# VH-VL binders against Large ribosomal subunit protein uL10m (mRpL10), part 152

Target 1, 224 residues: Large ribosomal subunit protein uL10m (mRpL10), of Drosophila melanogaster (Fruit fly) (q9vpl3)
Amino acid sequence: RGKINIQRPKAPHYERARVVAVTQPKYPELPKAKSCFKTRAERTQQQQENPYNEIIAREVRNWLDHSRLVAFFHLSSITADDIFRVRVQLHKQNLHLKSYGSKIIEQAVKNTRYEAIVPLFHSNHCIVFSPDPEKTAALLRIVRRVPQMVLLGGIVEETMLSRNQLVAYAQMPGLHAVQAQLVQTLSQAPGHLIQQLQAHQNSFVQVLDVHAKNQMNEETPKST
Key: E = the ipSAE of ESMFold2; O = the ipSAE of OpenDDE; V2 = 0.75 times the mean of E and O plus 0.25 times the DockQ between their complexes.

## First folded at step 10 (VH-VL)

Design gb20 (from gb1 with heavy chain G54S; framework fv_anetumab; at its last look DockQ between E and O 0.30; V2 from the best seeds 0.00; counts 0 for: pae E 4.0 > 2)
Fold by ESMFold2-Fast, scan of step 10:
Structure gb20 (fold): chain C 224 residues (1-224), chain A 119 residues (1-119), chain B 111 residues (1-111)
Amino acid sequence: as target 1 above (224 residues)
Amino acid sequence: QVELVQSGAEVKKPGESLKISCKGSGYSFTDYWIGWVRQAPGKGLEWMGQIYPSDSDTRYSPSFQGQVTISADKSISTAYLQWSSLKASDTAMYYCATSFYYWGEFDYWGQGTLVTVSS
Amino acid sequence: DIALTQPASVSGSPGQSITISCTGTSSDVGGYNYVSWYQQHPGKAPKLMIYDVSNRPSGVSNRFSGSKSGNTASLTISGLQAEDEADYYCSSYDSYSTPYVFGGGTKLTVL
């Protein structure tokens, strides 16, 4: 009682290798070359870079380059009416809410100083941009009342900051020199910060994966 | 300290035009929504609409769309509620109130402007 | 029209606790945590007492508290005092086109 009856398989790799080995001897039953090429082409088309993706990626780079405040959020399910309400309120404070696919973000930031943000976007997400870092306090005031938006971290004056560091920055009186000193002080270990942001998102991914598996477990399979 | 000061009571005849005012002080006038709330004699509160002074973005209740005009002059921190042609049914107390958010609550209220429309 | 349902009146004695209900639908009170309560003394402007269901503005007595269960929000006033005698209005978010819908109001009498 209290004992967990869990046994982890110790040889999944070897079991899969054996199954594959049994499958391979049936080469005469494999699809024809035409079918193989069709499958390859279909898979290639799914991975193919869309020309429009580069146009959108350029838009993302433009936002990153011209914004002195960038905040990253996990975004839970939200209605069109609710996100519109939030977007309008943010826009009043020169805060611009954007959502881009993870592949487009990866394409936009590849080989740039922003490449480290890619892991933040493996789940549902959105980004808020502003040319004015003084608006961090207004941003936090607004999103505090939007439970679907969970702050993950951000970039202020090209420096990566955690959620707590952004909160600290928001409490500053708005003097340029004082704010620059705070950013410098808070950003002492960028690598550790990235790891912390990734750990938070990985925890969310694990929770979502467990939830998805629970959904599959309670769903009844179609009868044969 | 935040304060909203409204114009004085008005007595008008049906068909006349009217413009009442609400002056804000003690806060960033352009960063807050200013709404107008009507209260007919002995009745409850009705939201009429609201304006964001910085860009003059104005939203109206469906019941008041086309019946009134809401405007603001950010240079003198004043919002307005205007009728082109008053009706006897417009007799009511009119409150201005302010909120940082488009939704939720009004943090601060003006003292009210009583408008009486009679023949 | 009155969008949210409140009792027309409620009464209590000094020192007692009373509760005022505010009932809406799953699309307003039940769908959001954007419920506010206002106190209005005769001849005066309304005063915000509660916002976001249960939060008090600075300067509002801790005798005032708010809660919500399903489609019904409640304002509770503990330790009733004579100055609490007033009309109380609830309000909720509904949609972008109607960000404020009000209840009909409740007259509190302190006997």
Scores: ipSAE 0.720, ipTM 0.869, lowest interface PAE 1.1, mean pLDDT 82
Fold by ESMFold2, look of step 11:
Structure gb20 (fold): chain C 224 residues (1-224), chain A 119 residues (1-119), chain B 111 residues (1-111)
Amino acid sequence: as target 1 above (224 residues)
Amino acid sequence: QVELVQSGAEVKKPGESLKISCKGSGYSFTDYWIGWVRQAPGKGLEWMGQIYPSDSDTRYSPSFQGQVTISADKSISTAYLQWSSLKASDTAMYYCATSFYYWGEFDYWGQGTLVTVSS
Amino acid sequence: DIALTQPASVSGSPGQSITISCTGTSSDVGGYNYVSWYQQHPGKAPKLMIYDVSNRPSGVSNRFSGSKSGNTASLTISGLQAEDEADYYCSSYDSYSTPYVFGGGTKLTVL
């Protein structure tokens, strides 16, 4: 009527886009297609129907309290077989793959320094816990073959690290090993000394990450 | 320097037992699978199986399940391949090799152990 | 049974490029990016040349490259040299027979 728009392509453009999309190559999905998938809504609903949320939240708190390495991932669509394969490999390295609802994570970290992690769990996710911070390099090596797991960041030695900081931490096996050796040697000493060493260690990691930004190295099979 | 050093060549008769070894050094022995690969004379490579020394998790090719035993002694960083009763068809070169993944590549290989079984 | 099919032999002249194929199924080469290639000279242990379809380990010449299309992986050797004369094996993860399947091998002759 008074508004004539001739700049917009008509149905032929949509038709052409549909044809091009259909002819684009796709990865084979046969292994994934045979797996049972749950939507995020169905998964969340299942957990909300569990009356033992407090027990699960205490489990998460226990993992956080006893893990020197915690890594957070966004999880894209993945078959049950593929995620199980990854879990087995991670377990061999004392890396424990878990997934929890955001409500349970909120309850677990309430009134702790980790409350800032809650927004990470509003999307599909998984968490890797380990008592061994030296296994950060092994973790990153394993997940490089798993494009469905996208690293968001983590916690090392009670310090929150960004994705880039965690990658940089993993690339320093000599410093990594020295820090671990010092902590092990001093574990028989008063807790105040250990806490102060860990605080300075974490500060040094942050400073080093600023200088090492935008550097990427391939994971070696024997990174130490 | 990663090294896999295998035991020396063996000449055996059918029905005898045999245990060959593969000693790893220069890396964290318990962080890697040790696999065994057979190569019959003039033939290709055959994966026999592998072991994760930390917990002794052992995987066998269906063709070799029950035919050999794969084991490891992590205190001396050594993996083993054993036969309780050798056959002439066991004549082959046997390699050990490392793999980080139980479904991945073999990065480093031993020099091989030639086993000859003849009457 | 051998699940991965390779040609029995391939040949080329120095300086040329050659390609060795490795054909599997949707449950192995087609379904996963876990294809590896090994070089074996007579009397020696195999050496890893390519992993994860196209990655080269440290110390492997960039004359070696890998790719795949559908259910077929390919090893390409450019600038062929006499030292490349060897047997070449592919391997893959097979969802029915984990964790390893080797191809039958391909003998490369440098003319």
Scores: ipSAE 0.321, ipTM 0.671, lowest interface PAE 4.0, mean pLDDT 78
Fold by OpenDDE, look of step 11:
Structure gb20 (fold): chain C 224 residues (1-224), chain A 119 residues (1-119), chain B 111 residues (1-111)
Amino acid sequence: as target 1 above (224 residues)
Amino acid sequence: QVELVQSGAEVKKPGESLKISCKGSGYSFTDYWIGWVRQAPGKGLEWMGQIYPSDSDTRYSPSFQGQVTISADKSISTAYLQWSSLKASDTAMYYCATSFYYWGEFDYWGQGTLVTVSS
Amino acid sequence: DIALTQPASVSGSPGQSITISCTGTSSDVGGYNYVSWYQQHPGKAPKLMIYDVSNRPSGVSNRFSGSKSGNTASLTISGLQAEDEADYYCSSYDSYSTPYVFGGGTKLTVL
């Protein structure tokens, strides 16, 4: 009775192999997590057929008009699950992640101050909107953990910023902090000026006093 | 500087209710998750749950769901962990900690609150 | 539920390099790079040492490094010092419903 090699079981007889092959539950290939983001081609096609393009364009415009922070990202291949996680995280920070077709964006920004953003939307992209410009640092912090999101630039306080400028902006102390510092500095300036002015006057008086004392000493006749 | 200050040690009997606190300072309290972590004597760390103070979104570990209540008062930058009825098995050190990310690391930790439940 | 498995204990001599492993159940640890490591001295609160597999927070010694291969994350401590004697815990993202899980912990003894 041949030692059953437990480590390398002999390939089952052809008939058994056939049965096993047929009875192997074809686990449906987990649908390749269709990226929640339709390919550019799919989006373009969908946009051409969508009678609601105008409505969506209006929505985009509304977001732009009411946002004090807008950030534009190139979006590489990302799973639906990853997008969901990022969206949740952003939402907690009052950051709203949206994706629109290029044609919709073009329509939305046509003849507006935002027309310059159109070239940013030639590839897969997403936009983050926020009413709070102070959330710029939070946005960048979140995106650092999402390699599929590449920052292209943004709009802060109605000013278009490059990627580098946006990063620099996020590193700046909050406007209020800067203003507070400025006020403090300005409040101290008069005191310092007064001190400096007084110092000069005091020094002058001291010099005069010394001079006067020296003159008095010279006029005291040595009473021989 | 970020600081989490927890309430003092508690000695309770089984069946009693308890609410411990964690006060945050030196950061935007509403913008970070506050998590609670249990450590039984001589045992490892156990994530209990976390809360986002701005909207009070609360998440629990399945093991602690229904056993404790996590809450926060953003007006005083304080998070809470409470029991309606303590058990002897609740004897542990309880830590609060802050995390920027929902699934992220806990950056700052409180000093811990020792809860002893004995008959 | 993701279970993170750590060795109960590791030991090393001063100046040596030691590695602590953290192995997750197949499906979850391999998918995400959200692994953190915490150091805990006796009677003290845990301290974050590594986040996102390999990143060090400010103030953490460069002797601490993190890596991941497959379903196993590793904490490496180089140039072992007496002060490194502590418990070390790995953590990871589990699921949307359970965003955080800790490993069982590893006691590091410096001989």
Scores: ipSAE 0.680, ipTM 0.851, lowest interface PAE 0.9, mean pLDDT 85
ESMFold2 (binder alone), look of step 11: mean pLDDT 89; pTM 0.915

Design gb21 (from gb1 with heavy chain G54E; framework fv_anetumab)
Fold by ESMFold2-Fast, scan of step 10:
Structure gb21 (fold): chain C 224 residues (1-224), chain A 119 residues (1-119), chain B 111 residues (1-111)
Amino acid sequence: as target 1 above (224 residues)
Amino acid sequence: QVELVQSGAEVKKPGESLKISCKGSGYSFTDYWIGWVRQAPGKGLEWMGQIYPEDSDTRYSPSFQGQVTISADKSISTAYLQWSSLKASDTAMYYCATSFYYWGEFDYWGQGTLVTVSS
Amino acid sequence: DIALTQPASVSGSPGQSITISCTGTSSDVGGYNYVSWYQQHPGKAPKLMIYDVSNRPSGVSNRFSGSKSGNTASLTISGLQAEDEADYYCSSYDSYSTPYVFGGGTKLTVL
């Protein structure tokens, strides 16, 4: 029942603590005046033009451009072990789970054909990429077991699809021509699709509110 | 119809090698994990390990790591469990079972292979 | 031991309801909703009865239900019938050392 935590000791003993303290890098403290004063414009400029953020934004654009399947998810709190397990299963199906900050996603898709997706990422999120759209059924089968991941919608063969349209696509026969025709038939105007995806997200929030309310009612059942 | 068919019962002496098989049919063999489960006489189920046939990614229980080898041949939809040197304690019923999920339930089971190791 | 804890035996009479518990830790039953239950009759392979804590596969009677509270999952069998007499095993994902672990098993006796 219990396991020995040899690989993850809770704290180093005295001698090891001393070694860690001695070998730990010492960072100079920044002058308080200089570290505290920056204009709002300078902060905004630094955030938008940070070299690291631009590198990651280019990575995001590369994933979007080289993936024929992109699925967007709302992500609730999830442990490192949970996400690792999900990544392993997804990777077996050539599905790649990525998580990026909302600002990086906005920077990545600004002035591109993908700009319409930005509103989806105002809350906690993750994205699954794949070069193979035939894996949509496998993706949905995997994520149905991960309640922390709520499908919002996606892009298949460069066509934006709602959650329901992705589910319909996944249930079609594995003929590329038939699936491409279905995608065209199901697709809507980009603005309308984003509204539908946001509405589904809002409905999920409402369901959580009702559930929390019901949990409270169960704790204090009404009696007379 | 999904079916897992295991090889027949084996009677061996300690020190002998053995390789038993589990052939899958009626499903996409390379899209499912195949696990091996041991059941010693009168005892419970013990998960030994599992393999993903598409890339032969194999995961073992710490109790069975180094004791057995799990392999698969996707060209004939067959998974294997192998011992280099059998012990009397290896006497058990061995089941193969398949799961779509790395962490998930085994929804299809083989009929079992009884392995008896005695002098 | 690494096995999940189940009672060795449970008994009931026809028409009764019984519950079999399966207790683990936060690294298996308590941490994940990947609990399954299997039924095994003598001389036969196990049969999946419940997956994801409370879901039933096609063909499994609705007399079988599953639940979980904290580190303990439970299998409940209502309206007991003679054919329910079998060994029952729980299983869960284990995040620490093994990706999969079984419970020790429970023998259900019906009269």
Scores: ipSAE 0.536, ipTM 0.765, lowest interface PAE 1.8, mean pLDDT 80

Design gb22 (from gb1 with heavy chain S56D; framework fv_anetumab)
Fold by ESMFold2-Fast, scan of step 10:
Structure gb22 (fold): chain C 224 residues (1-224), chain A 119 residues (1-119), chain B 111 residues (1-111)
Amino acid sequence: as target 1 above (224 residues)
Amino acid sequence: QVELVQSGAEVKKPGESLKISCKGSGYSFTDYWIGWVRQAPGKGLEWMGQIYPGDDDTRYSPSFQGQVTISADKSISTAYLQWSSLKASDTAMYYCATSFYYWGEFDYWGQGTLVTVSS
Amino acid sequence: DIALTQPASVSGSPGQSITISCTGTSSDVGGYNYVSWYQQHPGKAPKLMIYDVSNRPSGVSNRFSGSKSGNTASLTISGLQAEDEADYYCSSYDSYSTPYVFGGGTKLTVL
């Protein structure tokens, strides 16, 4: 008899809300064609209305400009304790784990040579920055123990690299001068690299599934 | 070749101070954690603590916090374990070992330093 | 402090398989896949045999394998040899204020 409703008086509020919903026109489905196009006025309005985003976007650009190593990761569900532990270990190697909203990343890299990375941030993500490109091997060694972080690609010496190119770079022996030369050797034509990064983003569900299955294969098989 | 060389055996009296060493070679000393593990006679392994020589960040087991000091000297790739005042219960074998990961396994171990405290 | 629980001893004959258990809680063995196993011969330093539950370092025989179910990790040694006679210690990451905890150790006797 209403003991639940005594604790939570829902009926009068719900009835009022329903009447309002019925009498007001429904919001039409978002026009996808128009939502894909933004005018300069719309961009200006967004910037003006969100000064916080402008400040953080500048911070992101500063990290990009002063980091010789930038790595992009898809981030699966992870506990606060686990990510904190990873952050501490990364920091020991002068690797700085940062997380920014997708909108802020888009604003930071728009009309720059890094604009192609925007699709990578449409899902849960994080970025690792370092002034030291020699730490690429250390980064991959640390992340190997964190199945929730899936490498998508990166930037080394201002050159965009796919996941496979970044892994190859990490495995190469060499001094600073040799490493800089090798980055140029590993770099493909910009169009080809961008295509590979977009392909990874489009198939990230498969990549993540394969990665998750590979992690699970490290467990011993169990019978029912 | 990765190698950890520890200082020689020590025989001390209760109340005396002691500092034992662990010298690393064949790897980047500042990129690895170096930990100390105690093994009392006939007993199991006990993790005491670890240090990251790159920034001297030091972590201790609650059982050893305040009982010992762990330090490192980057210039000679050497880590130290120190007591200000030894007790008879400090009699044990002490091992140093390296780990790349804060939370991870010890890949390489020193040969051990036997410390005997008796009067 | 409380160490991870291992049997005090285990024994087997050459060629047999034996298993050593390591039981903890959800804050160590059960909560993470950071379980390691060490072999210690009398008078010698420990040697890493298994890390991350089931991975072997380079140079460790494939006769050694690791697994985990819930709060219990297991080390299995197949094709037992006289040289395997040693003390075996498990270890785990511990989220309860200490990054590392050892098991009490298991003495393996090869008869």
Scores: ipSAE 0.577, ipTM 0.785, lowest interface PAE 1.6, mean pLDDT 80

Design gb23 (from gb1 with heavy chain S56T; framework fv_anetumab)
Fold by ESMFold2-Fast, scan of step 10:
Structure gb23 (fold): chain C 224 residues (1-224), chain A 119 residues (1-119), chain B 111 residues (1-111)
Amino acid sequence: as target 1 above (224 residues)
Amino acid sequence: QVELVQSGAEVKKPGESLKISCKGSGYSFTDYWIGWVRQAPGKGLEWMGQIYPGDTDTRYSPSFQGQVTISADKSISTAYLQWSSLKASDTAMYYCATSFYYWGEFDYWGQGTLVTVSS
Amino acid sequence: DIALTQPASVSGSPGQSITISCTGTSSDVGGYNYVSWYQQHPGKAPKLMIYDVSNRPSGVSNRFSGSKSGNTASLTISGLQAEDEADYYCSSYDSYSTPYVFGGGTKLTVL
């Protein structure tokens, strides 16, 4: 749904001086665009260099900066009905599913601490964001029933985690201090972790489903 | 323990309004979907619709869209199913049931409310 | 209103094994692993026995098992007991507008 995301950057402030200036008749000569009718090729080339990509890249950076949980997925072919169903369910748990082109992600994370995620996005992908890292268990519970989404890894509390480390994090309900300690311990070998995330790009979702299901049944049994 | 308690049996005449209730306890009421399932006498189960009490997002079966209203009051952990004008064909057992997911299964069920519509 | 196809009745003797089928299409039972089974005793609410094709909720006997092949899901009850005599309903996901479609129900008689 089109609900404004509270985590996104504030709307650009209005320069009321400029608004007032446009209410006063003023017709300055704006830089003249040469050739009123451009060829399709020229328009397409302009779009490749379009600042629109920088606007979307800033949105991605804002999501990364305001999310304490970020999960990366490979996305197989999925119907509009199925992805809508998944988005609605995720949104109920304050989980926000987004899709961005690889070039936009590269542009968003270049010269940032997140540059290491770029190799994860060489194929079809999607990202789930949340301000609440405790929703990792809910995320995995939802995604295990969506075979088109295969977990590659993620970021929890600004620490990069492999698929297996995210699964382990999710299986520690009510252990916030231990979860925080785990995240800190995992951050001690970032180079090897990134290598492991890349190696796990082709992991099957059914392996994650089996692990998540077995661990949730053992650790948080459903009563009555 | 999770429990869904429904209101008592109702006997009504065609054209009358009715609102039945389903009170949840023992779980986070606003984190689960609550659905309504109808069972006509001697017949099978029919999904009517469901509501997410946390944001009141409500979905109806195409067969029941516009025939009933589903609502919820999260302050008292109660969901409702309402008719503005009952028909004889509304005679059935009505169950409420809850699920974490929008789809799949209903984990816990109420005891049912029998609604009889006859003149 | 699309209903899944179940046999109207099935019967067995104590200690025997029986299977109840639930047949849909490639867009519901065949398209998803969201098949559930409910047991309903006369005058009682349905009880979830199986979800996601083959998983049992806590408290459900391991005598109950589920499976799926193509467009047909199956509920198998081994070591039949008198208490198993009930109506059994299957359910599947179909689409966002119809997230629950039920079978017509099967009456199990334990002779």
Scores: ipSAE 0.640, ipTM 0.804, lowest interface PAE 1.1, mean pLDDT 81

Design gb24 (from gb1 with heavy chain S56Y; framework fv_anetumab)
Fold by ESMFold2-Fast, scan of step 10:
Structure gb24 (fold): chain C 224 residues (1-224), chain A 119 residues (1-119), chain B 111 residues (1-111)
Amino acid sequence: as target 1 above (224 residues)
Amino acid sequence: QVELVQSGAEVKKPGESLKISCKGSGYSFTDYWIGWVRQAPGKGLEWMGQIYPGDYDTRYSPSFQGQVTISADKSISTAYLQWSSLKASDTAMYYCATSFYYWGEFDYWGQGTLVTVSS
Amino acid sequence: DIALTQPASVSGSPGQSITISCTGTSSDVGGYNYVSWYQQHPGKAPKLMIYDVSNRPSGVSNRFSGSKSGNTASLTISGLQAEDEADYYCSSYDSYSTPYVFGGGTKLTVL
């Protein structure tokens, strides 16, 4: 009994006060109040055409336009410390973890080649972007140690790939021509992943979570 | 065949400066963290800090922050541990070790560099 | 500064099983599944035996296994052999002193 490490304080009261003061939100000048009464139609139109959502949607489009690797993940409950650890490791490999609301993703990809990804974001999610498709192997190596992140699929060289296709792609690092050929070959059934996620998203995610946990436990033995 | 080769043993006097090295080969030097671990004679292992050579990001143990400098030169795949002024208490075996993960286990270790500081 | 708590020594007979404990707090062993175990023979560099609580690197005997319950991680060595006589160190991710902390070490004696 007697857990000696429990006696390690996390932060003194004075440090908490300093953290609150330093991390207080910075507010730019707010837009002038919408004080005039609006009709129901005008209110509905204003809600649907939120200008702040469009600004963020443009950011998402910029990430998609400048990334040759985009990976989609289901994100289970994760602490701020855990996500910070993961972000540091991903960033070292030029992998950028982003989280956006489903409505913003839909707005960003509307009328683009990537509109088909919208069903992937009806649950808790995050996206990893990289300009370097050869980092797919590094990405998979990192996320195998993060059980809260479950790979759903992705886009490599503008081609949609399932989880299994991304794993196959990662097995051929350093062979540009072969990897480009593999992407084209693997992309021939892109609708299967989207169909599965749309039809049975919760069941699929649950099965995938169990499978990921079991694979992590079984990875250590290398013979049967 | 990952290999970490450390510089040879050193004998120094208190107040002298010292820089020891750890050369990596057989892996992508800029994609792995390289850490320094101290072991005083007859004592246990102490993590001192680590560096990511790709961007020179360095993390130190609170016990060693400001007491040593960790650096790297990616052009020659070499990491360094440096003291500006040695103390007798710095007498120890120093290991370098590499990990793919910043939170991580060290799966490859150097042979160690013995540093002796005495008058 | 801060080290994980291990027993100073443990002993066993050939063929028996022994367990070495490693106790931390909720900011290290208790909060995360990033516990490693290292074996060190006299005059040699440490060797990684276990990572992520229970995973073995290639080349490590199946006689070595790891587990965790609450704030305590354990290394179990079954079928104890003379060559297992060594110092054993646990380590963990540490959110407080981040990212890493070692245990004080345990000397295993095979009688």
Scores: ipSAE 0.582, ipTM 0.795, lowest interface PAE 1.6, mean pLDDT 80

